# Designs tried in a protein design chat: VH-VL binders against q8k2p6. Part 3

Target 1, 141 residues: q8k2p6
Amino acid sequence: KYTSVCVGREEDIRKSERMTAVVHDREVVIFYHKGEYHAMDIRCYHSGGPLHLGEIEDFNGQSCIVCPWHKYKITLATGEGLYQSINPKDPSAKPKWCSKGVKQRIHTVKVDNGNIYVTLSKEPFKCDSDYYATGEFKVIQ

## First folded at step 17 (VH-VL)

Design R5
Fold by ESMFold2, fold request of step 18:
Structure R5 (fold): chain C 141 residues (1-141), chain A 124 residues (1-124), chain B 109 residues (1-109)
Amino acid sequence: as target 1 above (141 residues)
Amino acid sequence: QITLKESGPTLVKPTQTLTLTCTFSGFSLSTKGVGVGWLRQPPGKALEWLALIYWDDDKRYSPSLKSRLTISKDTSKNQVVLKMTNIDPVDTATYYCAHKTWPGFRISYYFDYWGQGTLVTVSS
Amino acid sequence: QSALTQPASVSGSPGQSITISCTATSSDVGGYNYVSWYQQHPGKAPKLMIFEVSKRPSGISNRFSGSKSGNTASLTISGLQAEDEADYYCSSYAGKDYVFGGGTKLTVL
């Protein structure tokens, strides 16, 4: 269901600046970065890599989580896949930053009385990360 | 395999400071997400949390006992030490140290491995 | 004192299912994912049986299950066995404190 779920305390996530949780059987990661919380599906949209083990870096003016498997870049704010394209007519030109659009499902984070609540996205739009949110890919608890 | 063992005096007098040492193996207190806590259980009574120290030296204390407690660690010796001041007969209890971890950064609010406990009796 | 209320005792016969309740007396204690359950045999350290309301640590029998409805969490033990006779404590986190219930003595008849 799409009701909010308490996943932890602010004082704890701020130590690691990230945490993982299960919200209504869906595995998510929450990042605390530049004073903001960002929740998304834990497995990278590309091949299911573990985003909670990735590094956060800035690309094209946006903070991204970088998947540790294939270095795919996902914006924290919107779940967009960023990449650099090569101009086939001029391979020596500098690559251009592009967006594949939203690939990673973003979830809502709210804080109340020091508790962190996550509400899963209700948007009917299909995200590539949905593929890796099935039961066969879930982490064994 | 994770093990913890409590050590310290078995008899103490009122007003003294109780010092308890937790010696552990099978994990490192330098590992992110790892913590060691102290709890106690008076004879025939419920468990009561006392203190917790995390890998980054962050220290947490029971709100009701905070003024009497000091927790510290020595990662090179695999030890955590609890001091409790101004001991009173009501502090008679079995004292436990316990392990906590955040596997894969899943933040936990429970203790998964416990020492055998050490009984501390405060003379009347 | 206890912000978590448990019955003092429960009894059951071998093979039956029993349920131990744990009711939060305030909203601050009734956090959704913080509830855990510990088993304690006489003279032994507590053992974690359930965490995050319903999850079992590795090595814990699936006869033990947990649930929550409103401000009450429940530990259910199915197929009751003599070795299940012990004290059971619920625990949660609220007010920057790890809070424990008063404990429930389970007697296997």
Scores: ipSAE 0.640, ipTM 0.835, lowest interface PAE 1.0, mean pLDDT 90
Fold by ESMFold2, fold request of step 18:
Structure R5 (fold): chain C 141 residues (1-141), chain A 124 residues (1-124), chain B 109 residues (1-109)
Amino acid sequence: as target 1 above (141 residues)
Amino acid sequence: QITLKESGPTLVKPTQTLTLTCTFSGFSLSTKGVGVGWLRQPPGKALEWLALIYWDDDKRYSPSLKSRLTISKDTSKNQVVLKMTNIDPVDTATYYCAHKTWPGFRISYYFDYWGQGTLVTVSS
Amino acid sequence: QSALTQPASVSGSPGQSITISCTATSSDVGGYNYVSWYQQHPGKAPKLMIFEVSKRPSGISNRFSGSKSGNTASLTISGLQAEDEADYYCSSYAGKDYVFGGGTKLTVL
């Protein structure tokens, strides 16, 4: 279990609606969207793209960060990879939204007296975004 | 290369309004994440923060001095202006302007580049 | 009253290591990772040496390092040189204010 780390002030993140931080040597991004804070690994699970540079869009009623490299869609609330599935028996049918499950590690955000705290998550034990959380992928600037 | 330079009067009388100008180069105050702050240092004493203005014209003031301070910017002239009202001998200090940035949205709580400072003496 | 307390002075011989402490008077000031350190030579502006407790800006010697335990941050200078003789200030952010310690004069003997 990781200790909480104070990463910044509410009044500052609300201006940019996002911020980056290093928490116990792990690079994270924190988004402020629709009145809620969401923290996750900064590098996209797919190929390590910089999520802090992506746009937030709604897909299937869920707010997602869209990786700027390959446009992978990651839900802010759960870290699930969303995609549209094609019916193999009717390829002309409208695709349906599906989830690959949790692919991007989500971390806990709490606010106390205007300070934003991030607690790194150990659940699930393995997560695809872990691959890009190594030191050689740390610098995004 | 980032540079900042303070200018204004060196000797002022009590009750006057002090106006200081920070002229800078090597960055733009229109760049997202950039700010310019003002600090002071009374002779032989610690640094004190006064005010900060961000690229989006958001203004922050020292809680204890807010009623006396006004900060403004002219982005086209690369200038930031601080006004302090009702000057008192206790306000004698070297005044600095300083640069701040949020590279990659890494929000910062420090000032990375400082001007050389200007000494303002308030007569008794 | 300073919210950050530093010793008034510290001294060391060339080649030695010294540590300057910065202790917050409350956890509201000292419980966070907003600590930075500034070096100030006489008649000159402060220079940022350490930010976010332990990080060095580009161009700052690795002889300067920072750490924090509880409400106390520390600046360590190894391999002391004559040019290190200066005032050192710690800084943090609390109560919507940038707060500074009273400063420590380092004398290189």
Scores: ipSAE 0.656, ipTM 0.840, lowest interface PAE 0.9, mean pLDDT 90
Fold by OpenDDE, fold request of step 18:
Structure R5 (fold): chain C 141 residues (1-141), chain A 124 residues (1-124), chain B 109 residues (1-109)
Amino acid sequence: as target 1 above (141 residues)
Amino acid sequence: QITLKESGPTLVKPTQTLTLTCTFSGFSLSTKGVGVGWLRQPPGKALEWLALIYWDDDKRYSPSLKSRLTISKDTSKNQVVLKMTNIDPVDTATYYCAHKTWPGFRISYYFDYWGQGTLVTVSS
Amino acid sequence: QSALTQPASVSGSPGQSITISCTATSSDVGGYNYVSWYQQHPGKAPKLMIFEVSKRPSGISNRFSGSKSGNTASLTISGLQAEDEADYYCSSYAGKDYVFGGGTKLTVL
């Protein structure tokens, strides 16, 4: 379950910029963004939205995938859910970016000999996105 | 609905350049994810991939034959052309063009629709 | 020298189930999850039967199925019929190349 799986050629993933794959019965999305590869559970931790259909935007200096269903922002690198908070007691306060912590399981991506390999992560032990990554929700049809 | 058809000379002399044309219908090579490839099969032998061209004019070639191959497309005519230089009797084979696509966000490594093939004989 | 190795031939009687193996014999084969199978009748073009190890294109009989274990992919044909007699090729990619097995001749007895 935790062995590395080849998901395709590096040049093809760069070409597509994003791809979906099944790794040990777990569907994942792989992003190529700003010269880096990122892999995560394909379904959003919030309600299972298809993240491969979302747009990538920068928030608080971090590249995030924006879930197409409810516009939840998830960092590509760490799987954190980002949100803006406003201090209601300070009318002059500017919105501040905050993190909900790691909510989306991030998987390891390696490049070797022109191929991209994904290894499912073991950490953290529990992640919110796990709910939609197993059982009936493991594959987006 | 998807169809491909190979055309070109069926007899070529050694050292010449072989030019084959693939004319297709049922799809467009302007569609993202679409590609057209060329493959060949010597009589009684296994299949061999030659070249592939994608919608964005990205060209891929067999490593062993790269120096001899040139693939191009004319999207408006729904045609893909393969040129092979310095042909030899060993290049005698049935040549196929085939359709390829990346469905959704999945990368594929197969050809789902094939032309009927055209036999090219190389002889003096 | 082929990156993918198939048995030269297999045979079965009508109604039986047969399996054709495809083993990666080269370390360059990275696409073990991208094995496809083609059927080819004499004088005809190859026809895609299975892709990505076990997925079946629309219009392909459910008698055809694919699986893998380790570095060996398998094509299984159940309820063997006379029309199944053909050559079968497995395929994948290795490096920048698309590779094919040597082919397996299936004879229906």
Scores: ipSAE 0.852, ipTM 0.932, lowest interface PAE 0.5, mean pLDDT 94
Fold by OpenDDE, look of step 17:
Structure R5 (fold): chain C 141 residues (1-141), chain A 124 residues (1-124), chain B 109 residues (1-109)
Amino acid sequence: as target 1 above (141 residues)
Amino acid sequence: QITLKESGPTLVKPTQTLTLTCTFSGFSLSTKGVGVGWLRQPPGKALEWLALIYWDDDKRYSPSLKSRLTISKDTSKNQVVLKMTNIDPVDTATYYCAHKTWPGFRISYYFDYWGQGTLVTVSS
Amino acid sequence: QSALTQPASVSGSPGQSITISCTATSSDVGGYNYVSWYQQHPGKAPKLMIFEVSKRPSGISNRFSGSKSGNTASLTISGLQAEDEADYYCSSYAGKDYVFGGGTKLTVL
């Protein structure tokens, strides 16, 4: 349904490692990390924090963007919210990483002729990030 | 208080090599995300981008002029140098150096601070 | 055959609002959100007025605003003042090039 939109140069995003764009009136952030491109809604599903300002860290073997506001962890690849579960009966046990499910809408990134193209997700399921992805919300600098 | 200033010859003969120097203050090319670019504007005409150099010595050139351009930096002197070979009267223009940055390491495609420019006339 | 096309000139009276358009005419223009606008007075260097379509640098009057619809970006100047008389250039990128429009001369009547 959505057409692909050119959002920048491949050579530039490889250098900056991230960029923001408005694609069909939707603000998104694109990450270049470990040789891969990832796109998602720019505002965190939790309370609308600016994810383009967050740090990327590995959790449970998955690269995640960490929201600068409340340190929510979101997988770059799948948009899942990650958290650690602790067994109160065994405090010495290694914490277990768990998923809250898909909370952040992920969009498709393609590279063609040195340009980066983003295609908005067409999946009908609702993501929590959709709440903050309306045209009324702007990028927080 | 970012400032840039262009210097170099104001009169060049055809076929010669033009060397321009940009001296700047208020920022450093050792800072991640910072770049310095060169642009020009023929009298009464539009702006044209020439070259760009980043903090990590990554260099970018106009596709149409790449073969004639060489950009370099001396971070310790806060200088960027542009060399253009095989100069022609069509290269007569005001040459600008300009500051570029990527706030939050996010890509940008604008130049936020400019030098006053230096007019270079190419004539026999 | 410029990548970005601007009207050659626009005019307005003091207090009025005027709009300058910038249309991408090349398929190579990829800067969907990266349109910037520069103001240039005679004999002066360009000054950044708008970046990323609609964002204002610090110190730029809120009389200047930017928008985009389709492949056309627009610079709007409200409450036109005599000092606004200048050339205005839009800019973006195409391929590996930074591109500029042909410029628009704004005359304040």
Scores: ipSAE 0.423, ipTM 0.829, lowest interface PAE 1.4, mean pLDDT 92
Fold by OpenDDE, fold request of step 18:
Structure R5 (fold): chain C 141 residues (1-141), chain A 124 residues (1-124), chain B 109 residues (1-109)
Amino acid sequence: as target 1 above (141 residues)
Amino acid sequence: QITLKESGPTLVKPTQTLTLTCTFSGFSLSTKGVGVGWLRQPPGKALEWLALIYWDDDKRYSPSLKSRLTISKDTSKNQVVLKMTNIDPVDTATYYCAHKTWPGFRISYYFDYWGQGTLVTVSS
Amino acid sequence: QSALTQPASVSGSPGQSITISCTATSSDVGGYNYVSWYQQHPGKAPKLMIFEVSKRPSGISNRFSGSKSGNTASLTISGLQAEDEADYYCSSYAGKDYVFGGGTKLTVL
């Protein structure tokens, strides 16, 4: 459905490590982390926080962007919301990392001839982040 | 207030090396995201990008002129120097230095402030 | 052939609206949203008028606007004034190069 959009030179994005772009009227953030590129909706699925201002940390062996507003953890690769859970029936139990499922829409990033291309997700399932990307609180250019 | 000014010889002989200096104020090349580029414009012709240097000493060159160009910076003096070897009459042009920056987390591909330019004539 | 193609000249009367087109003619032109426009008066340095297709730097008159459709970007000048007479260049990047159009001479009749 969506055509691929060139968002810039690969060398520039590597240099910047993260950048924001508008792709077909949708604002996205692109991360370069550990040799990989990741793209997602710029607004956090929880309450629309600006993810491009967050810090990247590892949780449960996965690189996550941490929303600066409420510290929600979102996996860069899959857009899953991560949280820790404690077994209420086991006082000695250690917190375990769990997934809320895919909450943040991830977009496809491809490198071609020194350029980075983003293709908006065509997946029909709804992500919570869609609310802020397409709804009343959509980022306006 | 951002200002840039080009300086150097206005007359150069063929085969010589052209050295131009850009002196700027109102910004620093120690600031992340900042760059200074060189462009030129032959009389009555279109603009052409030559080179760009960033705050972290990352240097970019025009693919067609890369072998002839060397760009460097002296952050403490707020200067950027461009050297072009093997000058030819075809290199006669007004040479500009210009400011570039990445605003926020956006990558930019434009130059927002320019020097007045200096005309360099190549003649034997 | 330039990576960006502009009409050689356009003209308009004071008060009119004119449009200058900039078409990418090379597949190497990247950054769909990275077209910029420069105004250049005779003997003067280029002045940034529009960047990222439609964004206007501070201090630039709202008479200048930019848009894009497909591989063609457009600069529109409304309420044309005598001072608008100048050369206009579109710009973007192609590969490792920063590219410019051939320029458009705008004449105010």
Scores: ipSAE 0.850, ipTM 0.931, lowest interface PAE 0.5, mean pLDDT 94

Design R5
Fold by ESMFold2, look of step 17:
Structure R5 (fold): chain C 141 residues (1-141), chain A 124 residues (1-124), chain B 109 residues (1-109)
Amino acid sequence: as target 1 above (141 residues)
Amino acid sequence: QITLKESGPTLVKPTQTLTLTCTFSGFSLSTKGVGVGWLRQPPGKALEWLALIYWDDDKRYSPSLKSRLTISKDTSKNQVVLKMTNIDPVDTATYYCAHKTWPGFRISYYFDYWGQGTLVTVSS
Amino acid sequence: QSALTQPASVSGSPGQSITISCTATSSDVGGYNYVSWYQQHPGKAPKLMIFEVSKRPSGISNRFSGSKSGNTASLTISGLQAEDEADYYCSSYAGKDYVFGGGTKLTVL
């Protein structure tokens, strides 16, 4: 399950700046953004929405994929869910960016001789996105 | 319905340049992820890939034949053209054009729809 | 000398299950999970039967299935029928090239 899988060529993903793949029966999305590759579970941790169809936007200085269903913001680098909270001692102050912690499982991407390899996460903790990582949740184009 | 059709000469002389045209319908070569490739099959032999052009005019060529091949497209006419220089008898084959796409950003390394093919015979 | 090796021929009786192998001769070819299979009847263009090792395009019978173990991919045809008689080619991608096996002629009866 945790062996690297070649999923495609660098020159191809750079045209679309994203791609989907199946790695050991797990569906993932790979983003190419600001010169870096990021792989994560394709279905949003919240309700299983299709992250490969979302937009990438910056929040609190971090690049995030925004789920197209409910606009949940997931950091590309770590899989953290970002949200804004208000300061209860000063409600007129600007909302503060907070993290729910890691919600979306991040996978490893390596490039060797123009080939893109994905290795599924070995981390033993359970991520909320694991719930949607089954064959019954079809990817929406 | 996606269709492709090859056209060009059926008999060519050695040293000439072969020009083949793929005319297609049912898709646009301006659609992100779409490409049209050329392949060939000598009589009784295996298939061989020649070239591929993508929607963004990115061109890919078989490493062994790259110096002899030029691929181009005319998206307004739904056409892709392959030129192969310095033809000789080993180039006798049925030539196919074929469609590919990246559904859902699933980058593909296969061809899903093929033309009927056109036989090109090189006189000796 | 093909980078993908297939048996030259295979035969089976109607109703039988048969398997066609496709073995990569180098790790560069065998390391891809994007093996495809094409069926070609005499005088006709190839038809995509299997892509990404085991997936079927819409309209392809579930009698056709694919798998891969190490550097060998397999196409299995269950419930063999006369219409299955054709040449079958495996294909993959490596070294900036689309690579095809030499083909396997399937004879029914």
Scores: ipSAE 0.615, ipTM 0.830, lowest interface PAE 1.1, mean pLDDT 90

## First folded at step 18 (VH-VL)

Design T5
Fold by ESMFold2, look of step 19:
Structure T5 (fold): chain C 141 residues (1-141), chain A 124 residues (1-124), chain B 109 residues (1-109)
Amino acid sequence: as target 1 above (141 residues)
Amino acid sequence: QITLKESGPTLVKPTQTLTLTCTFSGFSLSTKGVGVGWLRQPPGKALEWLALIYWDDDKRYSPSLKSRLTISKDTSKNQVVLKMTNIDPVDTATYYCAHKTWPNFRISYYFDYWGQGTLVTVSS
Amino acid sequence: QSALTQPASVSGSPGQSITISCTATSSDVGGYNYVSWYQQHPGKAPKLMIFEVSKRPSGISNRFSGSKSGNTASLTISGLQAEDEADYYCSSYAGKDYVFGGGTKLTVL
């Protein structure tokens, strides 16, 4: 398990309702939404789009970050990709919401005395967002 | 390029209110994540933070000096103003304004560009 | 007394490496992810050299590096040059305050 890293203060993230950070050489975004903090890899699993610039919207009762590049929907709570499928037996019926499973790695956020700590997650062992989280896609100082 | 310049009186008398103006260029206080802070350095001593104002008019003050400080901005004039009340000889220092930014919402706790500073001497 | 303690002075010869320490008086000084280092030549404004413990702003020589261990952050200058002679300040954020060390005068011999 990675050691926790202090990335900022609650009073600062709450004014922007989001922040970015580098935690053990990995770029993450932290969202403050509906009173909860959610941390994930900053680059979208699909093509590496900048999730910190996306909109947060509700789909099927779940809050999602919507990637600004191709509008992929990633649940804040679990990192699952949501999509709508067409009923093949009744094409005129409303599409149904489905999950591709976990695609974006979620990290742990904890608050202590107003400090925000991020702990990188090693679970699941493989996650599609890992492809863009290492190497050439990192923000260079 | 980012530049900041402090202006105000160089010699002041005890009990007066000190007013300092920071005039800047190369950035806007309308830009999300941008802030301007004030710091000071007494002769031969360490730097001391005084105040900070953010793009959204959120104002932060040194806990020990909060009762004496007021910071404000005029975004259209590219200016930030600091007022410090009831000055005393211990307030003699070089005063700096400095730029802060949160590039890509990377919240920061440092000042990246500083003005040249202005020496304010409080008469004894 | 500053919450960040630095040695008053340090010296080194050209071409050598030197290290300036910055020690928090408590383990609660911001987890030290907020540590920055500033260089100040006499009569000049401070210049940001290192932020977030080890990150280097654009245009700052890679001779300057930062690290931390426990409650102590360090600024290391390799390949020491005469122009490096200056005062160096560490800073951090704690207690809703931007705190600075007392400064270290670097002399290049």
Scores: ipSAE 0.642, ipTM 0.842, lowest interface PAE 1.1, mean pLDDT 90
Fold by OpenDDE, look of step 18:
Structure T5 (fold): chain C 141 residues (1-141), chain A 124 residues (1-124), chain B 109 residues (1-109)
Amino acid sequence: as target 1 above (141 residues)
Amino acid sequence: QITLKESGPTLVKPTQTLTLTCTFSGFSLSTKGVGVGWLRQPPGKALEWLALIYWDDDKRYSPSLKSRLTISKDTSKNQVVLKMTNIDPVDTATYYCAHKTWPNFRISYYFDYWGQGTLVTVSS
Amino acid sequence: QSALTQPASVSGSPGQSITISCTATSSDVGGYNYVSWYQQHPGKAPKLMIFEVSKRPSGISNRFSGSKSGNTASLTISGLQAEDEADYYCSSYAGKDYVFGGGTKLTVL
């Protein structure tokens, strides 16, 4: 379950900038963004939205995938859910970007000999995205 | 429905340049994720991939034949052209063009629709 | 020599189930999770039967199925019919190349 799986060619993902794959029965999305590769569960931790169809935007200096369903922001690098917080005691203050912590499980991407390999995370902590990552929650292609 | 059809000379002399045209319908090379490839099959032999062109004019070639191949497209005419230089009798084969696509960022490595193929014989 | 190796021929009787293997013989076949299978009748173009190891295109009979174990992908044809007699090719990619097996001739006895 935690062995590395080849998911495609590096040249192809650089072209498409993202790709979907099934790794040990887990559906994931791999992004190529700003010269880096990122992999995460394909379904948004919030309600299972298809993250591979979202737009990537920068928030608080962090590249995030924006879920097309509810516009949840998820950092590509760490899988953190970002939100803006307003201090209720200071209504004149500008909203600040905050983190909900890691909500989306991030997987490891490696490139070798022109191929991209994904290794599923084996971190013991529970991610909210785990709920949508297995079972009947498959993205219909 | 997707259809492809190959056209060009059926007889070519050695050292000449082979030009084949693929005319297709049912899809457009302006569609993101779409590609058209060329493959060939010598009589009684296995299939061989030659070249591929994508919607954004990205071109891929067989490593072994790259120096001899040029692929191009005319999106407005729904045509893809393959040129192969310095043709040799060993290049005698049925040549196919085929459709390829990456729907919803699902990278694929297969050709789902093929032309009927055109037999090209190289002989002096 | 080929990146993908297939048996030259297989045979079966009508109603039987047969399996055609496709083995990666080179470490360069990195996309083995993308194995596809093509059927080709004499004088006809190849027809995609299976892609991504086990997925079946629309319109393809459920008699055709694909699987993979280790470096060997397999095409299984159940309930063999006379019309299944054809050449079958497996395919994937190796490096920057799209590769094909040598083909397997299936004879229905």
Scores: ipSAE 0.632, ipTM 0.884, lowest interface PAE 0.8, mean pLDDT 93

